# Designs tried in a protein design chat: miniprotein binders against Catabolic L-serine/threonine dehydratase (CHA1). Part 13

Target 1, 359 residues: Catabolic L-serine/threonine dehydratase (CHA1), of Saccharomyces cerevisiae (p25379)
Amino acid sequence: SIVYNKTPLLRQFFPGKASAQFFLKYECLQPSGSFKSRGIGNLIMKSAIRIQKDGKRSPQVFASSGGNAGFAAATACQRLSLPCTVVVPTATKKRMVDKIRNTGAQVIVSGAYWKEADTFLKTNVMNKIDSQVIEPIYVHPFDNPDIWEGHSSMIDEIVQDLKSQHISVNKVKGIVCSVGGGGLYNGIIQGLERYGLADRIPIVGVETNGCHVFNTSLKIGQPVQFKKITSIATSLGTAVISNQTFEYARKYNTRSVVIEDKDVIETCLKYTHQFNMVIEPACGAALHLGYNTKILENALGSKLAADDIVIIIACGGSSNTIKDLEEALDSMRKKDTPVIEVADNFIFPEKNIVNLKSA
Key: E = the ipSAE of ESMFold2; O = the ipSAE of OpenDDE; V2 = 0.75 times the mean of E and O plus 0.25 times the DockQ between their complexes.

## First folded at step 3 (miniprotein)

Design s2
Fold by ESMFold2-Fast, scan of step 3:
Structure s2 (fold): chain B 359 residues (1-359), chain A 93 residues (1-93)
Amino acid sequence: as target 1 above (359 residues)
Amino acid sequence: SPEEVKRLAELIVRLAEELGAKVIVIRVETDGREYIFVIEVDSPEDLREIIEFILRFLEELGAKEVIIRVRAESPEEARELARLIKELMEKMG
């Protein structure tokens, strides 16, 4: 496809004793640097073809994400020669704004968080278009059937690549993927359904502590909404999961794992050093289970044999640089280290705080 | 006293030189109030003047005890900094 690539499925050798055969689906090699090229690309392409065939209006694409979803939308529009407007929250890093603008997309900075940016997009941008001339294509970051359909194409490729290597899908004991809003998870389930594998192959959904809406929803037994996201894995930082994600998790063999930010950052940096590939925290969360098979085995409820296969979706993403991750890890380590106190003949009954910087 | 303020300023400046561009927290307690100063250090030359100003200001308020907090990146570094602080305090005496 013009909007996404077939990515390789490759054996990954993690350090230490091999408890299973790990394969990574390299979604980080997509045009936008993440799996989102599949789903968002599919939504945009299908919508644009329909609008162009109808001939009454011209398509324009509108998205409200400064992260991987916004970049995927902009990248797809560049490839399809479609006008694209992306509204991003004020906290969006300059690097991401520049990256989106470099595709040719218009970027508008508005709102303190995603919901405010999305409201601005709908009320101040999309509501002001000439509806007789332009038909808008609205891109949600994850919650759309065409997005899930696009993501499901990765299972077609996985099945094909296993077959070409003369490997039976019966050897696959699990698929590990990161869960934000659940769009990736939904696509994986739909792909497995297509091959009659959804009842057989368990999915291990991984989140970080502070954006674990999926885990909490499953434990409570209904979808919940988080009021704030406190994890470094901002790509997983949705307030809610899709209703379809909750329904699939209830129907199929789904496991949920929550990893601490510190462990995820350490995994991202370790992976960079060992494999010369930069990955963001959301991707590192899934890869962490390859480095720590005890967590994986506990989630699956069984020990893995040396000939068992586990597929990890290396979902990609561009939200953080190596420098960002090193600075975040240093900050966390400083919080955990002891503070040294030196006293010299002064008495302190009450506090006032002053923050001073050298001139 | 002015002499104690000068000695403490010398200690803090020396620690900042050893730590490089680090954050220094100074906790000063005076009759009825506690003052906490958080100083980001990126210029050693400016640091001395800022610290002397803070300590003189707090001395005028009758401060009796100052606690300096430094944050280390590891337990090993924390032990080394504690040893260095103790050594510098002994040299000042």
Scores: ipSAE 0.000, ipTM 0.264, lowest interface PAE 12.1, mean pLDDT 80

## First folded at step 4 (miniprotein)

Design g1 (from t7i with T16Y E18V R29E A30I E33M; at its last look DockQ between E and O 0.20; V2 from the best seeds 0.00; counts 0 for: pae E 16.5 > 1.5, other shape alone 2.534 > 2.5, placed apart)
Fold by ESMFold2, look of step 4:
Structure g1 (fold): chain B 359 residues (1-359), chain A 92 residues (1-92)
Amino acid sequence: as target 1 above (359 residues)
Amino acid sequence: SVKIEIRVETDGREYYFVIEVDSPEDLREIIEMILRFLEELGAKEVEIRVRAESPEEARELARLIKELMEKMGFKDVEIRWEGNRVTIRARK
């Protein structure tokens, strides 16, 4: 596809004794440097084709993320020659603003956090278009079925690659992915469903402490909303998961692991040293289970044999440099700053609404 | 609808819930979910602070929470109340 690449599925050897066969899905090789190219690219491409087929209006794309989602939208628009406007929060790093601008997208800096940037996009940018001539394509960071469909294409590739290597899917004992808003997870489930594998291959969803909305929602038995995000894993830093994510996790009894920020940063730096690839904390959280098989086995509820296969989605991400990671680790060590606990959010039955606030 | 604020403290951590319900039966289910959350955390000593819209609602909530905590094996359930606010302390 013009908006995303087929990515390799390759054996990864972690230093130490082999406890299972780890395969990585290298989403860092996507056009935008992350899996976001698949889903956001699919949404934009399908919407643009529909609008162009109707012939009544011209498509234009609007996004409100200063992270991987906004960059993926801009990258897809560059490849499709579509106008793109991205509104980013004021805290967005200059490096990310520059990367988005370099695609040819218009970048507007507004809002202290995502919700404010999104509001500005809708009220001050999208409301000003000539709706007789332009049909807008709004890009949510994760909560859209076309986004999930696009992400699901990685499972088609995984199944084909295993078949080409004469590896039985029955050897696959787990898939590890990080969870933010749940878009990646939803795509993986939908892909597995197409092959009748969703009941057979358990998924281990990984989060960092301070933005562990998925874990908390599963423990409470209802989707929750966080008021404050305190993890350095900004790609996972959403206050909610999609309702579909919660439904899938209950249906398939998805496993949940929460890792501390310090451990994730150390894993990111270790992986860079050992394999010469810079990864962001969201990706490092998933890779941490490759370094720490006991955590993975506990989550799966079983021991792994040496010939069992576990697939780790190396989700990518382009927001961090090695310097950023080293500075974050030094800051955590030098100041000896205690971890600030995040209050859990709680959503009640269909007739009820819960708003959970931190102290 | 009835609006209730619940603050739970255990193991040096604090959780804050805002609850809106149409029916007392819905409130019971929600309180059960919160208490199950505490059980999954392995909570052994808990302080629950509740703010209701009226003293009568606070009294009803205190009775409900005590009943449910005792069913879940909490002991020494102590209730202190002041107008529309209730503090409940318990241990397993």
Scores: ipSAE 0.000, ipTM 0.211, lowest interface PAE 16.5, mean pLDDT 83
Fold by OpenDDE base, look of step 4:
Structure g1 (fold): chain B 359 residues (1-359), chain A 92 residues (1-92)
Amino acid sequence: as target 1 above (359 residues)
Amino acid sequence: SVKIEIRVETDGREYYFVIEVDSPEDLREIIEMILRFLEELGAKEVEIRVRAESPEEARELARLIKELMEKMGFKDVEIRWEGNRVTIRARK
């Protein structure tokens, strides 16, 4: 594809007694440095081809993420020679702003958090385009069927690579992935459904404590929205999961694991030093289960045999340096956990509260 | 739809999340699941804010939540009411 790469599926040896054979899907080798190149690239490419075939308007791409999604949109647009505008929150690191801008994308800094940036994108950017000349392609970070379709190509590659290595798919006892908004997870499920594997290969969705919307939604039995995010894993810091994610998780009895930020950062640093590859917290959350097989076995509800295969999606990302990880770990040791409040119009003003004392 | 905001303090962490319930028939079960979840979290202080479709529904939901919280061992259950909005605070 023009917008994403085929990535390797490689056996990885974690320290200690191997309870299973771990294979990593290295999505850090995508053009944007993350799996987002698959899904967001697919959305942009499909939309652009449609608009070009219609011949009436020119495609323009609009995104509202300062993370891996915004960078994936900008990178796909660079490859496709499309105009791209990315609105990023004020909290977006200068390095990420510069990285997005260096693709040739227009970067606008507005809003305290993603929802404000997205609102600004819609109301102040997209609403001002000449709709007779420009057909806008809005890029959501995760909640779009074309994004899920694009991510599902990962499973096609996994199945092909297992076949080429003469490995029976029946040896795969689980897939581990990080869950933010659920876009990666939805793509994995859809890919597994194409091969009749969705009922046979359980997924273990991993989140960090303080942004574990998926875990909370499963425990409550309803989709929830977080108003406060207390995780340093800002790339997982989605306030919501897609409705499709909740439906799939119930249908396929998907497992959910929540890891502490500290443990994830320690895993990121450990992996970075061991393999000379910088790992983001989102990727570190999934990799944590490779280092801690007991957590994985508990999530699966069974022990793994030495010939069993577990696939970990190394989802990649480009938001963190080694220094960022070290500083994050030091901040946690000092109990200085960053808090991101997600403002919504739903907060009740406390003005005229009548205390109903129990008579 | 009924909107439920939940703030919960545990031993060292605060959570704040919102649930939107489109099916009024499921509200009781959802509230019970929420309260069980809060208990599993080790909730020490809970604030539940409900916005219902009517003042009558809000009062009934407040009564239900209070009753369930008291049965689960929450203490000092306070109800504040304003039209179709209710705030419930409790400690455990």
Scores: ipSAE 0.607, ipTM 0.878, lowest interface PAE 0.7, mean pLDDT 89
ESMFold2 (binder alone), look of step 4: mean pLDDT 77; pTM 0.740

Design g2 (from t7i with E18I E20Y R29E A30L E33M; at its last look DockQ between E and O 0.30; V2 from the best seeds 0.00; counts 0 for: pae E 16.8 > 1.5, pTM E .747 < .8, other shape alone 2.571 > 2.5)
Fold by OpenDDE base, look of step 4:
Structure g2 (fold): chain B 359 residues (1-359), chain A 92 residues (1-92)
Amino acid sequence: as target 1 above (359 residues)
Amino acid sequence: SVKIEIRVETDGREYTFIIYVDSPEDLRELIEMILRFLEELGAKEVEIRVRAESPEEARELARLIKELMEKMGFKDVEIRWEGNRVTIRARK
């Protein structure tokens, strides 16, 4: 594809007794450095092709994330030669602002958090376009069916790579992924459904403590919204999951694991030092289960055999340096749990997202 | 719609989650599920804030929540109300 790369599925050896064969899907090799290139790239490309076929208006792309979603939108637009505007929260790290700007995207800094940035995008940017000349493509960070469809291509590649390696899909006993808004998870489920595997391969969704909206929603039996988050994993810092995420999790009995920020950062550093690849906390949360197989086995409800396969989605990300991880760990050692009330990627949707009647 | 806001402290962390309820019929079951969840978490202190459509509905919800909390072994259940808004605090 023009907007995403085929990524490798590679066997990884974690330290200690091998309880299973771990394979990593390396989404850090995407154009934007994360899986977001698949879904957001698909949304933009599909929309742009439609608008161009209609021939009446010119496509322009609009996003409101200072994280992996905004950078994925900007990167896709660079590749497609589309105009892109990204509104980012004021808390957005200068490095991320510069990364988005360096794609050729227009970057506007406004709002304390994602909702204020998104409101500014809608009211002050998109509402001022000439709608007779411009057809806007709004890019949500995770809650769009075209995003999920784009992410599902990961499963097509996994199935093909297993087949090419003469590995039976029946040996796959689980897929581990991080859960923020649920966009990655929804894509994985939709991909598995295409192969009749959604009932056969359990997913273990991993979150960090203080951003565990998915875990809380499953335990309460209803989608919830967080008002406050306490996790340093700002890339997982969503107030909500998509409705589709909750529905799929109930339908397929998806497992949920919550990991402490400290343990995630320690895993990120451990992996970074072992494999010379800087890992974001969101990616580290999923990788933590490769280092801690007992947590994985407890989530699956069964022990893994040595010939069983577990696939971990290394979702990637570009928001953290090794220094950021070290400083985060040092902060956690000196202070009890840092409370983050406002994070760059913290999404506060409006009231009406969770109708009880649709559950 | 009824807005329920729950503040919980677990393992030295505080977080607040919000539920919107459009059907009053499901409120009792939902409140029971929330309280069971809080019990499973080992929550020592719970604050529930309810915003209803009327003061009467808010008062009835507060009564229900108090009753359920007391049945589940919560102590020192305090209710504060202001119009259609109610705050319930309890300890376990």
Scores: ipSAE 0.614, ipTM 0.881, lowest interface PAE 0.8, mean pLDDT 88
Fold by ESMFold2, look of step 4:
Structure g2 (fold): chain B 359 residues (1-359), chain A 92 residues (1-92)
Amino acid sequence: as target 1 above (359 residues)
Amino acid sequence: SVKIEIRVETDGREYTFIIYVDSPEDLRELIEMILRFLEELGAKEVEIRVRAESPEEARELARLIKELMEKMGFKDVEIRWEGNRVTIRARK
């Protein structure tokens, strides 16, 4: 596709004792440096084609994320020659603002948090377009079926690559992915469903402590929302997962692992040292299980044979430098465990609501 | 339906749960789920703050939570009342 690349599936050897065969899906090779190119690119491309086919208005793209989602939207628009405006919160690192701007997208810095940036986008940018000429394409960071569909293309590629390497899918005993809002996870499930593999290949969803909305939702048995995000893994920092993510995880008994920020940052730096690639904490969380196969085996509930295959989605991302990671690690070693809060205002599913009768 | 807010503090962390319930049986089940979550966290010292719609409801909830916490092995369960709010402290 014009908006995303086919990426390689390659054997990764982790230092130490021989273990299961790990394969990495290299989403760092996407145009935006992350898997976000697949889903966000698919949403934008499908919407633009529909708008252009009816011929009445011109498409323009609007996003409100200062992270990988906003950069993916800008990158897709560069490739499609579409106008793109991204409103980013004030806390967005200057490096990320510059990267988005350098794609040719218009960048507006406004709002202390995502909601305020999103409100500014809708109220002060989108509502001022000439609706007779322009049809807006609004890009959510993860919660859209076209985004999930785009991410699912990863599974088509994995299945084809295994076939071309003469590897039976029956040898694949797990897929490891990091979980933020759940878009990547939803795409993986949808791809696996297409091949009848979703109930046969377990997924291990990985989060960091302090933004572990997926893990907490599964343990409680109800979707939850975090009031405050305290993890250094800002690309995983989502106050809520999509409802579809919760439903899939329950349906397929998806495994959940939470890793401490300190361990994730150490893994990122270790991987950079050993393989000369800078890794974002979200990606490092997934890679941590390659370095620590006991955690993976515990999550799967079984021991892995040496010829078993585990696929790790190297989700990519470009929001961190090595210096950022080293500074974060140093600050963690000097302080106690962070205080973590869970946000209020959650809604339980219909089937869990029953009337209270007085005694 | 009845809206109940439960705030749980353990090991310097705070969790907030919103419960919508119409029967004591389903309320019990939801509270058990919350307490199992705390057990899976390895919680040894817990403070639970409950806000109900009336003082009578708050007292009923506190009694239920105390019963369930003691069943799960929590000890030294202390309850403090403030109108329609109740604070429960316990340790395992």
Scores: ipSAE 0.000, ipTM 0.242, lowest interface PAE 16.8, mean pLDDT 82
ESMFold2 (binder alone), look of step 4: mean pLDDT 73; pTM 0.688

Design g3 (from f5 with T17Y; at its last look DockQ between E and O 0.01; V2 from the best seeds 0.00; counts 0 for: pae E 13.9 > 1.5, pTM E .794 < .8, placed apart)
Fold by OpenDDE base, look of step 4:
Structure g3 (fold): chain B 359 residues (1-359), chain A 94 residues (1-94)
Amino acid sequence: as target 1 above (359 residues)
Amino acid sequence: MKVTIEIRVEKDGVTYYFIIYVDSLEEARELIEMVLKFLKELGADEVEIRVRTPDEETARKIAELIKKLAEEAGFKDVTIEWKGNEVIVRAKKE
């Protein structure tokens, strides 16, 4: 595809006694450095093709994320020669702003957090376009069916690679992925459904403490929203999961693991030093289960055999340097992070699906 | 022409910060108008705009543009400070 790369599925050996064969899907090799190139790239490409075929208006892309989603949108637009505007929160690191800008995208910094940036994008940027000339493509970071479809291509590649290596899919006993808004997870489920594997291969969704909306939603038995995110895993830092994520998790009995920020950062550093690849905390959360097989086995409810296969989605990301990880770890050692009691941090999302169809 | 425009405003304990990158005066106009309109609707009392330009002539043109747009947006007492290729525009609402 023009908007995403086929990524390798490679066997990885973690330190210690191998309880299973681990394979990593290296999504850091995507054009934007993360899996977001698949889903967001698909959304933009499909939309742009549709608009171009209609021939009435010109496509323009609008996004509101200063993280992997905004960078994926900008990168896809660069490849497709589309105009792109990204509104990013004020907390967005200069490095990320520069990365987005260097694609040729327009960058506007507004709002303290994603919701404010998104509100500004909709009310002040998108509402000011000439709708007779421009057809806007709004890019949500995770909650769009075309995004999920794009992410599902990862499973097509995995199935193909296993087949080419003469590995039986029946040996796959689990897929581990990080869960933020649930876009990656939804794509994995949809991909597995195409092969009749969704009931056969359990997913272990991994979150960090303070961003564990998925875990909390499963425990409560309904989707919840956090008032405040406290995790360092800013790329997982969504206050809400998609409704589709909750439905799939219930349907397929998806497992949920929550890891402490400290443990995730330690895993990121450990992996970085061992394999010379800088790992984001979101990616580190999934990889943590490769280093800690007992956590994985507990989540799966069974022990793994030596010939069993576990696939870990190395989701990638470009937001962190080694120095950022080291500074984060040092800060955590010094600050007794107040355990925000989970109970006071819940917002029930109002079902107002604002169908942005009609403007 | 690579121009960086930084707009900062504080309102009700919230900091709004805009960074605009433009390659033309027309693009600058459109984006600055958009931001100033937003700030007007927000009820901003004071706005600081920092402009970095490749040359002093461009800095002057952008500063004059910002002044005009700020006045049109209902800001008064517009002051312009020059520091080489950097211009600081402060605008207050009456």
Scores: ipSAE 0.000, ipTM 0.192, lowest interface PAE 12.1, mean pLDDT 85
Fold by ESMFold2, look of step 4:
Structure g3 (fold): chain B 359 residues (1-359), chain A 94 residues (1-94)
Amino acid sequence: as target 1 above (359 residues)
Amino acid sequence: MKVTIEIRVEKDGVTYYFIIYVDSLEEARELIEMVLKFLKELGADEVEIRVRTPDEETARKIAELIKKLAEEAGFKDVTIEWKGNEVIVRAKKE
C-alpha cells in the first residue's frame, strides 16, 4: 500500500537464555515510524477514494494529535497529495511540530492538552471550512473501524511469514502488544478473527503505570477514564480506551500487564545499546516481556517451552531520541498520582452495566 | 436529576479518583458497588466519598446506601459528615 509498508517478522534473541522463541514485528519501519501508518493511512486513503469518486467535493484531512497519530496522518497525506491540518497542544515538542510541518501539513498550536486541541480543531478549524467545496476527513487517534482494519493487515503478514517459514501457528502461544487507546489491539483481534485464531492465541496487553487505563477498566469491569496521565509513555497516554477494546478483552480473556516507567525506559536504553535501534517507551513496554519472560509466563498463566513462539509487536514511535530517554530517566524522582474518572460518555448503557455486575 | 459522586482513594502513592454521574438510586448502587469492590481488592486503607445533590432527601438516601455498601465491602469506621450542599462518607480498611 502507498500509505504503509509490509514489515519484517524476525527472530529476536534476547540476552541470556530465553525460555521461548521470540519474533518481533517491526512496525518501527513504517513510513511514520509506527504502526499508526497502517490504520490512519487506511482511513485516509479509503475516505479520499470515496470522496474523489463522488467528484462533488475535495477531501481535506484534519487531526489533533501532536504524537504518532498526527505524524501518521501528515505522512499519509504527503504520500496521497492531500491537504492536511494538524492542531497540536502547546506542550508538543518543537521537533514533533517540525516533523509534522515538514510533510507539508499545516500545523496549528492550540490547547494545553489533547482535548483542548481537538476542540479547537472542531470549533475553530473544521467548523469554518466551506462544506460546499470541502469534505473533511477527521482522524481520531485510535477509535475508528477503518483504523482497526488497517492495523489488522499486520496479522495477514504474520500468518503469511510463518507459513513461508514452515512454522505452525499452533506453536504461537502469545502476542504481546502495548495498549494505549486500543487501536492496535483491536486490529490484532480483527486480524486473528479472520484466521480463526482469536480464541486460540492469547494477547498480553502491556501498559505503563500512570496510564494503565486498560488494566483498571478490566479490574473494575467497565471502561474508565484517567483524569490525569502521569506516565512517560506519551504514545500510551490516552485517558480512555475504546469500548470495542474492552469488549474484545472480555470476549477473548486478554491478559494485562502494567510496568513501571523506570523499568520501561531502562529497557528502551538497553535495547538501543544492544541492537542499535531507538524505540519509544510504548514499544519498550512490550519488549520488556522479552527480557523478562517470568512476567510473560505469569500473564499467560503457563510456562513456555523452548519451542513455543511469542510474537512481540514492536509498535515503534518517532517522538523521542536517546537523549530524551536519558533525561526522562534522570528526572524521575516521584511518580505523579493518576486520577481515574468514570465518565458518562464511556460508561456502558444500563443494560451493559447489569451484565458487568453479573460477571 | 443528576447526582455527582466523587470517590477518592490513595494507595501506594497513587490517588484513584472516580467521578460518577447517576440519575437513579439503582444506577448509583450498581456503579458504587463495582468501584468499592475494586477499591477493596486494591487494598485501600481509606476511602472518601463525596455526594453532591440538589435534594437533601436524595443525599440522605445515597449516603445511607454508600455506608451500607462500604460496610458490606468490608470497610470499617464508616462515618457520614454533612458539609453544606454535599455529604461526605469516610471509611477505613481497619
Scores: ipSAE 0.000, ipTM 0.356, lowest interface PAE 13.9, mean pLDDT 83
ESMFold2 (binder alone), look of step 4: mean pLDDT 77; pTM 0.738

